Miniprotein binders against q56419. Designs and how they scored, part 276

Target 1, 326 residues: q56419
Amino acid sequence: MEGRTLEEVQEEVFKRHGVLVPKKELEDLAKALEEAGLLLTEKVEARLKEEEEKLKRERPMRLAGLSYPEGEREARAFLEAFRASYPGEGEEARVLLMPHLEPSRVPEVYGAALAALEKTPPPERIYLVGVAHRPLKEKAAALPVPFQTPFGPALPDLPALQALDALLPFELFNTPLAFREEHSLELPLFFLKGRFPEARVLPLLVARRSPELGEALKVVLRDFPGLLVLAVDLSHVGPRFGDTPLTRTLAEEARRRDLGFLERLAEGEPEAALAFLGANPTRIDGVEVVASLLPLLRERKGKVLAHRLDLEAPTLSAVGAGTLVL
Key: E = the ipSAE of ESMFold2; O = the ipSAE of OpenDDE; V2 = 0.75 times the mean of E and O plus 0.25 times the DockQ between their complexes.

## First folded at step 22 (miniprotein)

Design x_5 (at its last look DockQ between E and O 0.74; V2 from the best seeds 0.69)
Fold by ESMFold2, look of step 22:
Structure x_5 (fold): chain B 326 residues (1-326), chain A 104 residues (1-104)
Amino acid sequence: as target 1 above (326 residues)
Amino acid sequence: SMEEKIRELAEKLAKLAQELAELAGDGSDPDELKKKLEEFIRVFLELYELDREKDNPEADYWLQMTIELVWELMDAFREGDVEDAVELLMYIAEAAERLAEALD
């Protein structure tokens, strides 16, 4: 009930969701905050200001040595291993949907994306659309700076970014700090830059659906043609995401919703794909991006190349990932 | 109503997160900080069990971000990373405020 103590609400949540807050770690944090005292907030604020100033010039690698190799030679071998994880053939992509989940957890899904890129003529630029995992000041954002990769810097397409900004009812370059740790751009970019080393990039984040973004991008793509990449994950199910414990039934529902969503997108019917999800009970990550980009997805037919619902054993939760070519 | 309860919990969570982030460096009252952190977790857990918002994509987005950020905060608790905890509290305050606004 509403007036429950911490212990009482913890007991109910554990029964329903299997979530246990680490009481001892909470107490240790409170002690550490007390000991850190007066200077901690000032130090954090100073660090954030410093990082924001650096982000006005470049976006450094945050996941090198963690999710992919730092060195160029090792990075090329990494790409080859991922391509080999998908033994099939790709198809030419005008639009590519690919995941941003940790690559080692869904190697064949990233391999399918590489297979599609093999069939795709090198674009002049890549419209890379990820999902903001930190709050944005507006519904969408971009960061018009080089993104570092093991294959060299991915240079921004400044004319296309400026054209996009001019067409939107809000400032596009609005939240540099949201890009600092944003893996939904960094992980796909590794694969894209490795395959298309000369392409410029428009690094875009969507927080909330923006019909204006899709309309503006349709105009910009006409004058600045390139590859559109939706860097999105699919279902998020289980206790980590607010669900009851993962069961066979929940996993089957997540898989069915992932595939039904992708298949309807592949038929050129993005509104039907969204309608199929209803209230989105499995929390498909890509919904806000698809809802923003409807004008670019309508009538564009293609193929689902790969899908995997990946289990996180420690949390008994799962995340879906897929590769779709349009 | 349930929607009003979720909105109220989100508003309270946002205020507690903001206050915790501001109090962490001011040296005012260690016991008050501990009590606010415990209340923050209690409010989150109540919100967590009421997290189902049907047919409201904006609320779904902010709720999902809030839940994921709190999981990151719990990892910071486990690692004793006080600087990241303060930064995460700032993000949680904003996400929870946006959740409350989406339920107006």
Scores: ipSAE 0.749, ipTM 0.883, lowest interface PAE 1.0, mean pLDDT 88
Fold by OpenDDE base, look of step 22:
Structure x_5 (fold): chain B 326 residues (1-326), chain A 104 residues (1-104)
Amino acid sequence: as target 1 above (326 residues)
Amino acid sequence: SMEEKIRELAEKLAKLAQELAELAGDGSDPDELKKKLEEFIRVFLELYELDREKDNPEADYWLQMTIELVWELMDAFREGDVEDAVELLMYIAEAAERLAEALD
């Protein structure tokens, strides 16, 4: 694009992708950056350093009052409403795949997860495996501190986390700042803590597939039994993710891939699920998590309880969400 | 090659993201910030328009991360969250560098 004006590039993007990057937003950003003044980088660096130190003690709520209620009473009513949005009954889960998408976008999918949790005996501990939406220093990470929720703190299982760390070829306790705003842990944890207030938690993030993680967890689960939760979304399609605007064909392909992936997992064939996706053209979020946890998913049969492809209208993009019990 | 072009754009994007993060912190000339931001967006859009070859999973991962972070940056701009915007620029720089490295 040597020699093209920004306007020419914007027009080309619009022609190709049907989305305009608003010039006004860029101007507003430039103005906001201007108004924020001279010490912003130093301020941000100092803030990040302070927050990293705080994360040695606890992980505060970031989405309370936004994605879910901050108050316990209101939070309980929230859980009940989400459960009510799913008309079916759940099944007992040893492994639960659930979304981490904004709850209001896919209420019935979270409702299905709650239905499954109703049929699940209270675990001693929950292995909560999310997706890193920030760069990690290693393929996976853990944060061994209490996570705040409206239902009280979710306490870490330090013995189990230490056992896991000892079996991994890399330092498990890396990149604490990646956990600060990671919604793939915070949102599922709200529902999990609300249902199982006494369960300890192992908050794990996966960036890239780590077969070592699955093998290590398989060993740890023998000595430290618990519920395994995969907090993953499914297809990500449309301009927000690098595609053209959502069409019927693109939506059908996203649904096909989501359901085909979930069905193969439900049959206890995680390798077949990954193979079915191939190069993952619809960008199923959970592929790196599933690829890491293959030893724990093999031969486990279960049921798909819910699925939705939810449209984000402002960006003409869509995200798939599902609930699977094994 | 397409890979070489992606790598070059990723390197340039990483550099621009880092420069923007630094400029935002130093109270730089609004005109300079605007110019750098326009350049950043131009480089991003050029990268965004490229047909993606899906034969390098590592590169695909970091490309996707870069794209998602830039969209989050745009959201932060709309909300006027300047501190979050600077943080996101730092992550974009890292993700774009990792993308370039994956194509090396």
Scores: ipSAE 0.603, ipTM 0.850, lowest interface PAE 1.1, mean pLDDT 89
ESMFold2 (binder alone), look of step 22: mean pLDDT 83; pTM 0.830

Design x_6 (at its last look DockQ between E and O 0.74; V2 from the best seeds 0.70)
Fold by OpenDDE base, look of step 22:
Structure x_6 (fold): chain B 326 residues (1-326), chain A 104 residues (1-104)
Amino acid sequence: as target 1 above (326 residues)
Amino acid sequence: SMEEKIRELAEKLAKLAEELAELAGDGSDPDELKEKLEEFIRVFLELYELDREKDNPEADYWLQMTIELVWEFMEAFREGNVMDAVELLMYIAEAAERLAEALD
């Protein structure tokens, strides 16, 4: 693109992808950066340092009042409404795959997760495995502190976390800042804590597949039994993720990939699920999580309870979400 | 090769992200900041428009991360959250560097 103006690039992108990066937004950004003034980098660094120190004690809510209610009473009503959005009954879960997408986009999928949790005996602990949307220093990480929720703090299972760390070839307690705003843990945790207020939690993030993580967890689960939750989304298609605008063909392919992946997991064939995706052309979010947890997913049969491909209209993009019980 | 082009663009994007974060911190000339931002967006769009061969899972991972972080960066700007935008530039730099490394 040497020698092209920004306007020419924008026009070309629009023609190809149907998305304009608004010139005004770039101008507003430049102005905002200008107005933020001379000490922004130092302020950012100082803030990051302060936030990292706070994360040694607790992980505060970031999405309270945005994605879910902050108040406990309102939060309970929120849970009930989401449960009501799914007309079916759940099944007992030993492993629960659920979304971490904005709840309002896929209410019935979260409703299906709640339905499954209704049929699940209260676990002593929940292994909550999310997806890192920030770079991690290692393939996986954990944050061994209380996570705040409207229902009170979700307390970490320190003995189980320590046992897991001892079995891994890398330091598990790495990249605390990656947890600060990670919605793949916060959003599922809202529903989990609301249903199981006394359960301890192991908040885990996966960046890249770690077979060692699955093997270590398999050992830890013997001494520290609990519910395994995979907080993962499915296909990510459209301009927001590098594709052309959503078409019927692209949506059909995304649904095919999502359902084919989930059904193979439901059959107890996680390797077949991964093989079915191949190069993962529709960018199923949970691939690295599933690849890490193969020892825990093998031979477990279950049921797909819900699936949705949800359109984000402003970007003409879509994200798949599903609920699977094993 | 396509991989070499992606690597070069990733390296350039990483450098531009770092420079933008520094410029934003130093209260730099608004014109300089705007020019650097335009360059950043041009490099990103060039990277974004490439027909990607999906034969390197590690590179694909970091490319996807880079794209998603740039979108979040744009959203942070629209919302007027300058502090978050600068943090996101740091993450973009890291992700783009990791992408370049995955293609070495």
Scores: ipSAE 0.586, ipTM 0.840, lowest interface PAE 1.1, mean pLDDT 88
Fold by ESMFold2, look of step 22:
Structure x_6 (fold): chain B 326 residues (1-326), chain A 104 residues (1-104)
Amino acid sequence: as target 1 above (326 residues)
Amino acid sequence: SMEEKIRELAEKLAKLAEELAELAGDGSDPDELKEKLEEFIRVFLELYELDREKDNPEADYWLQMTIELVWEFMEAFREGNVMDAVELLMYIAEAAERLAEALD
């Protein structure tokens, strides 16, 4: 029996999700690829090889001039403006959950993180745990190099990273290219480095939950105390993420899921927070990080400082962001 | 079953992404590229319309990454960033392969 044609599938998807990919657009894309010329893929591979070699030494800014200012003076003013967007006071954090969504979309959520950092003693190091948006070779990865920021390089804590690597059943330094464009580290790091310019950093990515990572970090944190930062977003709902178009009902559910998740974390009950999500129907981004880090989250009580579910009107989608201190 | 259908579509999507990346490298005729793009999109849309897995968190993770990467791929093309789009095909192929493996 024959399968469905593109036209048949497109019609059904349009009815259910409001998503349309016109065939004329595919013609234009094919022409653009042809006009880009011969050896396009070889050029891409050469670029990746060159960038991988550079990433063995440093990780450059990728979002300066796009998500935050490149110049140091302008970057400091940017931090002040974001702090001002949150009118409240923070609380000291031993663990901070903060977003990695585009800062201009959730300014008060980043402002709440800055308010928490104002109450937090400068740490020797920051364990910055983001979410991999590219495939990793393992469940988690690190990149033991300086990350450039407008405030100077964020230097890696090499002894702590080596200790962590030694405790894992897999090579921690496994996918340098996954860090090349990883905004879940770069965006939070801008705020963290701006506030703690002398702290060293452990830049970590989680792809899939790893209980081994959490147990290893518990050991490493005893010998190398520091601030633990979960740089994660919350619900992802709407057609960009595989749903029907955003409705008020879906948005209400996403908000309830986000807040219920954060509130259970704030009670020191991370297993209950995960159980509350069940199959994670609103695709909370932080679930893999939380599931990895359970030993570090249990019985740490704290407070939810901010939350926003931010609408992407052009895609009829939304992303949640929050700030939690433990 | 739903898992078997998702596995088959993911395997096909991964192979199509790899083939598109190779065709872009050899400067294929626009009509040939268009046909491959149409099949890639058809397979993606079939995968996209399926309900999420309720009892396989690993598969759900890779499915979510695949969907987001395809959106990013389409946006890169719409912005004229053809090198980025080809690079994203490589990531889509890997994510879709991992999705198929998670359902194996």
Scores: ipSAE 0.797, ipTM 0.906, lowest interface PAE 0.9, mean pLDDT 90
ESMFold2 (binder alone), look of step 22: mean pLDDT 83; pTM 0.836

Design x_7 (at its last look DockQ between E and O 0.03; V2 from the best seeds 0.00; counts 0 for: pae O 7.0 > 1.5, placed apart)
Fold by OpenDDE base, look of step 22:
Structure x_7 (fold): chain B 326 residues (1-326), chain A 104 residues (1-104)
Amino acid sequence: as target 1 above (326 residues)
Amino acid sequence: SMEEKIRELAEKLAKLAEELSELAGDGSDPDELKERLEEFIRVFLELYELDREKDNSDADYWLQMTIELVWEFMDAFREGNVEDAVELLMYIAEAAERLAEALD
């Protein structure tokens, strides 16, 4: 990533905040941050090594009691309430696009996903493809361990994961620490495990578009059939993401892009969906995932079941979420 | 109590985030900035390590938000994105303040 020049940062801060930070101060800050970051990295690295060793055995819940209930009974009631929040009926999914946003923000969107899952025969395995919000060593990664859920562990499909690894030009089992806090897998997995308790899971993360992943998965899916789930959010707009506070105009643009993206996917035209976004000025989260899975999305027609642009009031920012079945 | 400790740490984290944001905007002594950043991280790690019984939904939300924002801050910092890092400090301060308020 071509590091922004300190001059570009200075200009951007000035444009955004009307404050001209001296270049030297930015340099000193960058240096101090680098040095402090290095010290943090050593202590954090030691703890991260311990956590990494734990991740060789299982991925514990991180968001239990925060984003969803820890107890199984309460978790079931949670699922039911979310399903109830969507008044429509679902459709059978071979591919499900669903959000990974905080569930309480977009309950009806998760409800739509649950409605689709009700019409879907129980799969043997679920290919759960999330967004890496942390850097990966490779373009994509998998963690071949049980993921804890309130409904018991989601067990990995090791044979299918191994088959996938064998077809990729890079090591699939990389960057285990990226999975530790990755909510793009944990949140969707709650709903998926709750609906399909016996399904094995392939937890996958995409950091950068990997056409190789889509081609490999297309082959693997022949021998190891299953449900493909894209756990992606849509537009990210407002101050948290570098925009002005949410306005009607900005919200309309975000919705236009979200729906335009989803509708083109629903028509079986994933390349057209990507092209429609162009430079992705509203920062649709799922672009790299969709770009990686093109071979699996082509010519599949489906339906958009739900969409919401949810306002985060404290930051006057908004995130788009949608549910699509193919 | 654990809640009281979380509140104290949240208040301290908020203050440190504000101070860091101010120091980043002013031609501050790199040594002072480093010291404050180290303290900020120490406080965050202490907060992060506290296993809280999750019985307050608002506090739990703001705790999660604070943690997420700090991770984003660390990432921005590692990537050398100083602008994003400074902006994230402001959001951390707000989230941590809200966390403290939720435990009041």
Scores: ipSAE 0.015, ipTM 0.293, lowest interface PAE 7.0, mean pLDDT 84
Fold by ESMFold2, look of step 22:
Structure x_7 (fold): chain B 326 residues (1-326), chain A 104 residues (1-104)
Amino acid sequence: as target 1 above (326 residues)
Amino acid sequence: SMEEKIRELAEKLAKLAEELSELAGDGSDPDELKERLEEFIRVFLELYELDREKDNSDADYWLQMTIELVWEFMDAFREGNVEDAVELLMYIAEAAERLAEALD
């Protein structure tokens, strides 16, 4: 069956969501693809294959000069400016929840993370758990290579990564290309490496909740103690994420769900935090990570240091970010 | 049913993403590319505007990833990054296939 035409669907989407993809834009896109010429896709595939081979040895910076400065001196000044954005004091963290949203959008939330790190004894290693923004072959993945930063390479903790892999019912080292552009690791790592230059890193991604990951990490952490970092964002609301345009009511609900989630985590009640969200109608990003890591979060009490629901006025959308120490 | 409609749209979106990737590689003329882009966007917009009850399922996960990848694809084109846009078509195809798989 033919169904609705493009024009009919566009009209309904514009009414409900305030989003439009004009036909002229599609004409321009088609022309751009034609002007790029023969073998465009083969060129892209060759580039990805080359990048995948490089990722077996190291993970280069992708956001230097875009999200943070490339030079070490400028990067240190950047850290100081972000710390200054949060006027309070931190708390020692055994577990730190921090965002991966663009730092300039939520400076005090990253500043709160830095304040927590000031109070935290330098760890031997950091378990950095982000959120996959590309498909993974399994529910979770790691990349056991140095991650480049302006402060030097963040070296992998190979023995801890190998111990973790050995305990999982799936191959942990399974999707190198998913790490190529993964900002949920790169952005938090910049701040973590800047404050703990000697710590090794376990760079982990969660796609879909894996209780097995949390159980395995609990075992690995006994032999390989370190700082656990949940590098996650919170609510995602508005047309960018499939909603109607952001309203005051939707923003208030998103903020309430963000804070209620964080507060229950701070009480050492991660199952209650998940139950509070239910079906997760405001699309809190961190749900899959928290659901994976329940054994590491139970009965750990702490404090919410910061929260912001960051508004994207042009898209009428918002993303929440928070800092929690446990 | 709503789930069957989502599954069918996801399968079609995945196929269209693959077809667009192939057409970009063989130097297709703009009219052929425009026709496939229009159908790709039409299918995406039908998927995007569906009122599905959330249940925190694998399908919810893949649907959200598909939506965000398509918007990232559009942003890449709007910024003139055609190579990035082609790469994103590959990820869209995979995410949409996983969405369809999660629904039958």
Scores: ipSAE 0.848, ipTM 0.927, lowest interface PAE 0.8, mean pLDDT 91
ESMFold2 (binder alone), look of step 22: mean pLDDT 81; pTM 0.791

Design x_8 (at its last fold request DockQ between E and O 0.68; V2 from the best seeds 0.72)
Fold by OpenDDE base, fold request of step 23:
Structure x_8 (fold): chain B 326 residues (1-326), chain A 104 residues (1-104)
Amino acid sequence: as target 1 above (326 residues)
Amino acid sequence: SMEERIRELAEELAKLAQELAELAGEGTDPDELKKKLEEFIKVFLELYELDREKDNPEADYWLQMTIELVWEFMNAFREGDVEDAVELLMYIAEAAERLAEALD
């Protein structure tokens, strides 16, 4: 690269974003690369191929023992503690918007979701729509296999998934590897499976808005009724996401955007919610999911149960989380 | 134009990510790996510094994806998870390529 040195670029980034990537960190990374003898692309590809073959059978837990307990007894105690963190009562949900952020960061928001689930009759199936944090080959994807949880496997609703696939202009069962590490499904599923152990699941990921997905789901829901869950976070602000360190002004804007978005959804006006965000300057995570599901959100009135903007201190960044019942 | 610069950086980042993933094997010169990593970080930081024009939602999506994946990559290294780091390089390469394509 002819031009600025790494040090010059680091200095500019520090000046602009208040984040310094230390030279030592790069050296440590390089050393780690040296010492680890990074698997050849071929070995990694072979591993990925093996993992993809495994994903044809089941999706194992990745965050057990990290984000939630692996043991069922401990997992139940975990659920109870999270429910206790929300002092309010829930409402019956036909549509539940809940976070997928690390649970320990926003316990009362997950508690609000649990409160809503307490008032919700056990569904036959749960349409769990998460956010793809990995590239997808299509705008949306599904993984039609059991997802492991401390409460046993969450089994897929194959008939409903097949019905959905048949109505989409693209192959729904694409990019299985994107599901392997996707926390936007795993974390909400822990709470959902704990509350509704017998419900089948449609694990869906959205990368880009697909009006076709919403229209297809609207049809499928007629023949295959169930609970719709939007597993989405809200604003993502700070250096981790391309901003300056969190300031009072930035935090206030993030909260304003989050609450304004949720309130308009609660009024049954999802198009107004999207319009309110405009170019989405605070990077609300769930925007593509909501944009895909407009036909299912229109005219549904509900209630915002909880909201939090949580600071990640090491990166001086913050993520918004909310719980909405429709 | 800013868009052209973002495209160029995205293409270069994709290339470097792929090269790093390929070089991350037995017998690679540590000095070469270090050099490529420095180049990768330099390109990323330059891309990260640029003001995002929000007139291309597709490009904005892939830019955001690229940034988030690079942060995860750096974290994976800090945690000593080399296999995950290499996997993340492959995703970075894909996301950056898709970013470049969105700007063509």
Scores: ipSAE 0.645, ipTM 0.872, lowest interface PAE 1.0, mean pLDDT 90
Fold by ESMFold2, look of step 22:
Structure x_8 (fold): chain B 326 residues (1-326), chain A 104 residues (1-104)
Amino acid sequence: as target 1 above (326 residues)
Amino acid sequence: SMEERIRELAEELAKLAQELAELAGEGTDPDELKKKLEEFIKVFLELYELDREKDNPEADYWLQMTIELVWEFMNAFREGDVEDAVELLMYIAEAAERLAEALD
């Protein structure tokens, strides 16, 4: 190991990335942890256990009043405003790729998804595939419970979920706590439930690529037809993600990677889309989902409806979001 | 190699995150907590500044989660939520351990 001090490491990181972690913040945190008193960690563990038990019965809203309105009337007005942010027409989707980034950051990208849903016959069920932002015990997971929304509960499709679980080499219902704060399901679900109030949902998370998931879903979709939704973001660039501060060149690269990826998916060539990214230098979020679901994406042609690379000014970082129909 | 260094840093980061989570709520002296936090941040910054792994998608996944979780951890205490901060240390420990395993 290199024998650098914290000061030396901090100086080099600041020079290259513009990131500084002041010592006084660490001192303040240490005091706050001590002031919280004895048994803090035991208290946290007890709370997590309690929440895990609740998640075995239902998944409550976590982002109401933060990312979308709590009340149904206001929630419907919110949907209308987002649809209006995309003045174009959609196209029918059998597969929809949409973001999970904070909706206010990319309103027209969510609006494009709503436009696609307007052209899409109401499905009996929605396979909602998000990205795990907390560790899963397996490569993928599901939570077979109602997800609360301002439009009422999104009910699970239990027969389809059980069929999927039976086809996998691991238990599908493996990490309830990973769903507790998972915005990659909650944010897209708000829009989907608002437009398809009668559809049941398969709420799925991918952590790491699982070819077994894609093969199993191909079988399940044949017997339980529905809408497949890839709830994924695209490039993640800048210091929040381990890069140098955002530059024009980095932003242009991220946009090129996002659009090239989406365009190849739109041609029905998911393997070519992955090959185009190579080592994924802009950290496109949806790579593990696409790699898992190859059998469902091959030869399915469609159209890119929207894209934005959204700037996070405080972190000098950016996140890409897009809408693709297949 | 760069891969070996990333593995070593990830293993140390996981250890430090777990130790911090265990020390929280035990009445640990604030000066000792501060020193442990400084070690944790130093190891994180050493990991953060290294070139991203390009040949191992599983390692890339865990590295990215680790980086984002540490940012969440820092934000949680700035907002005064020490319980969330402790919870995040538990996730950081797991993600960093999984990163080290993916490079084994």
Scores: ipSAE 0.821, ipTM 0.917, lowest interface PAE 0.8, mean pLDDT 91
ESMFold2 (binder alone), look of step 22: mean pLDDT 83; pTM 0.833
OpenDDE base, look of step 22: ipSAE 0.597; ipTM 0.854
ESMFold2, fold request of step 23: ipSAE 0.778, 0.807, 0.795; ipTM 0.902, 0.915, 0.903
ESMFold2 (binder alone), fold request of step 23: mean pLDDT 83, 83, 83; pTM 0.837, 0.833, 0.835
OpenDDE base, fold request of step 23: ipSAE 0.644, 0.640; ipTM 0.871, 0.870

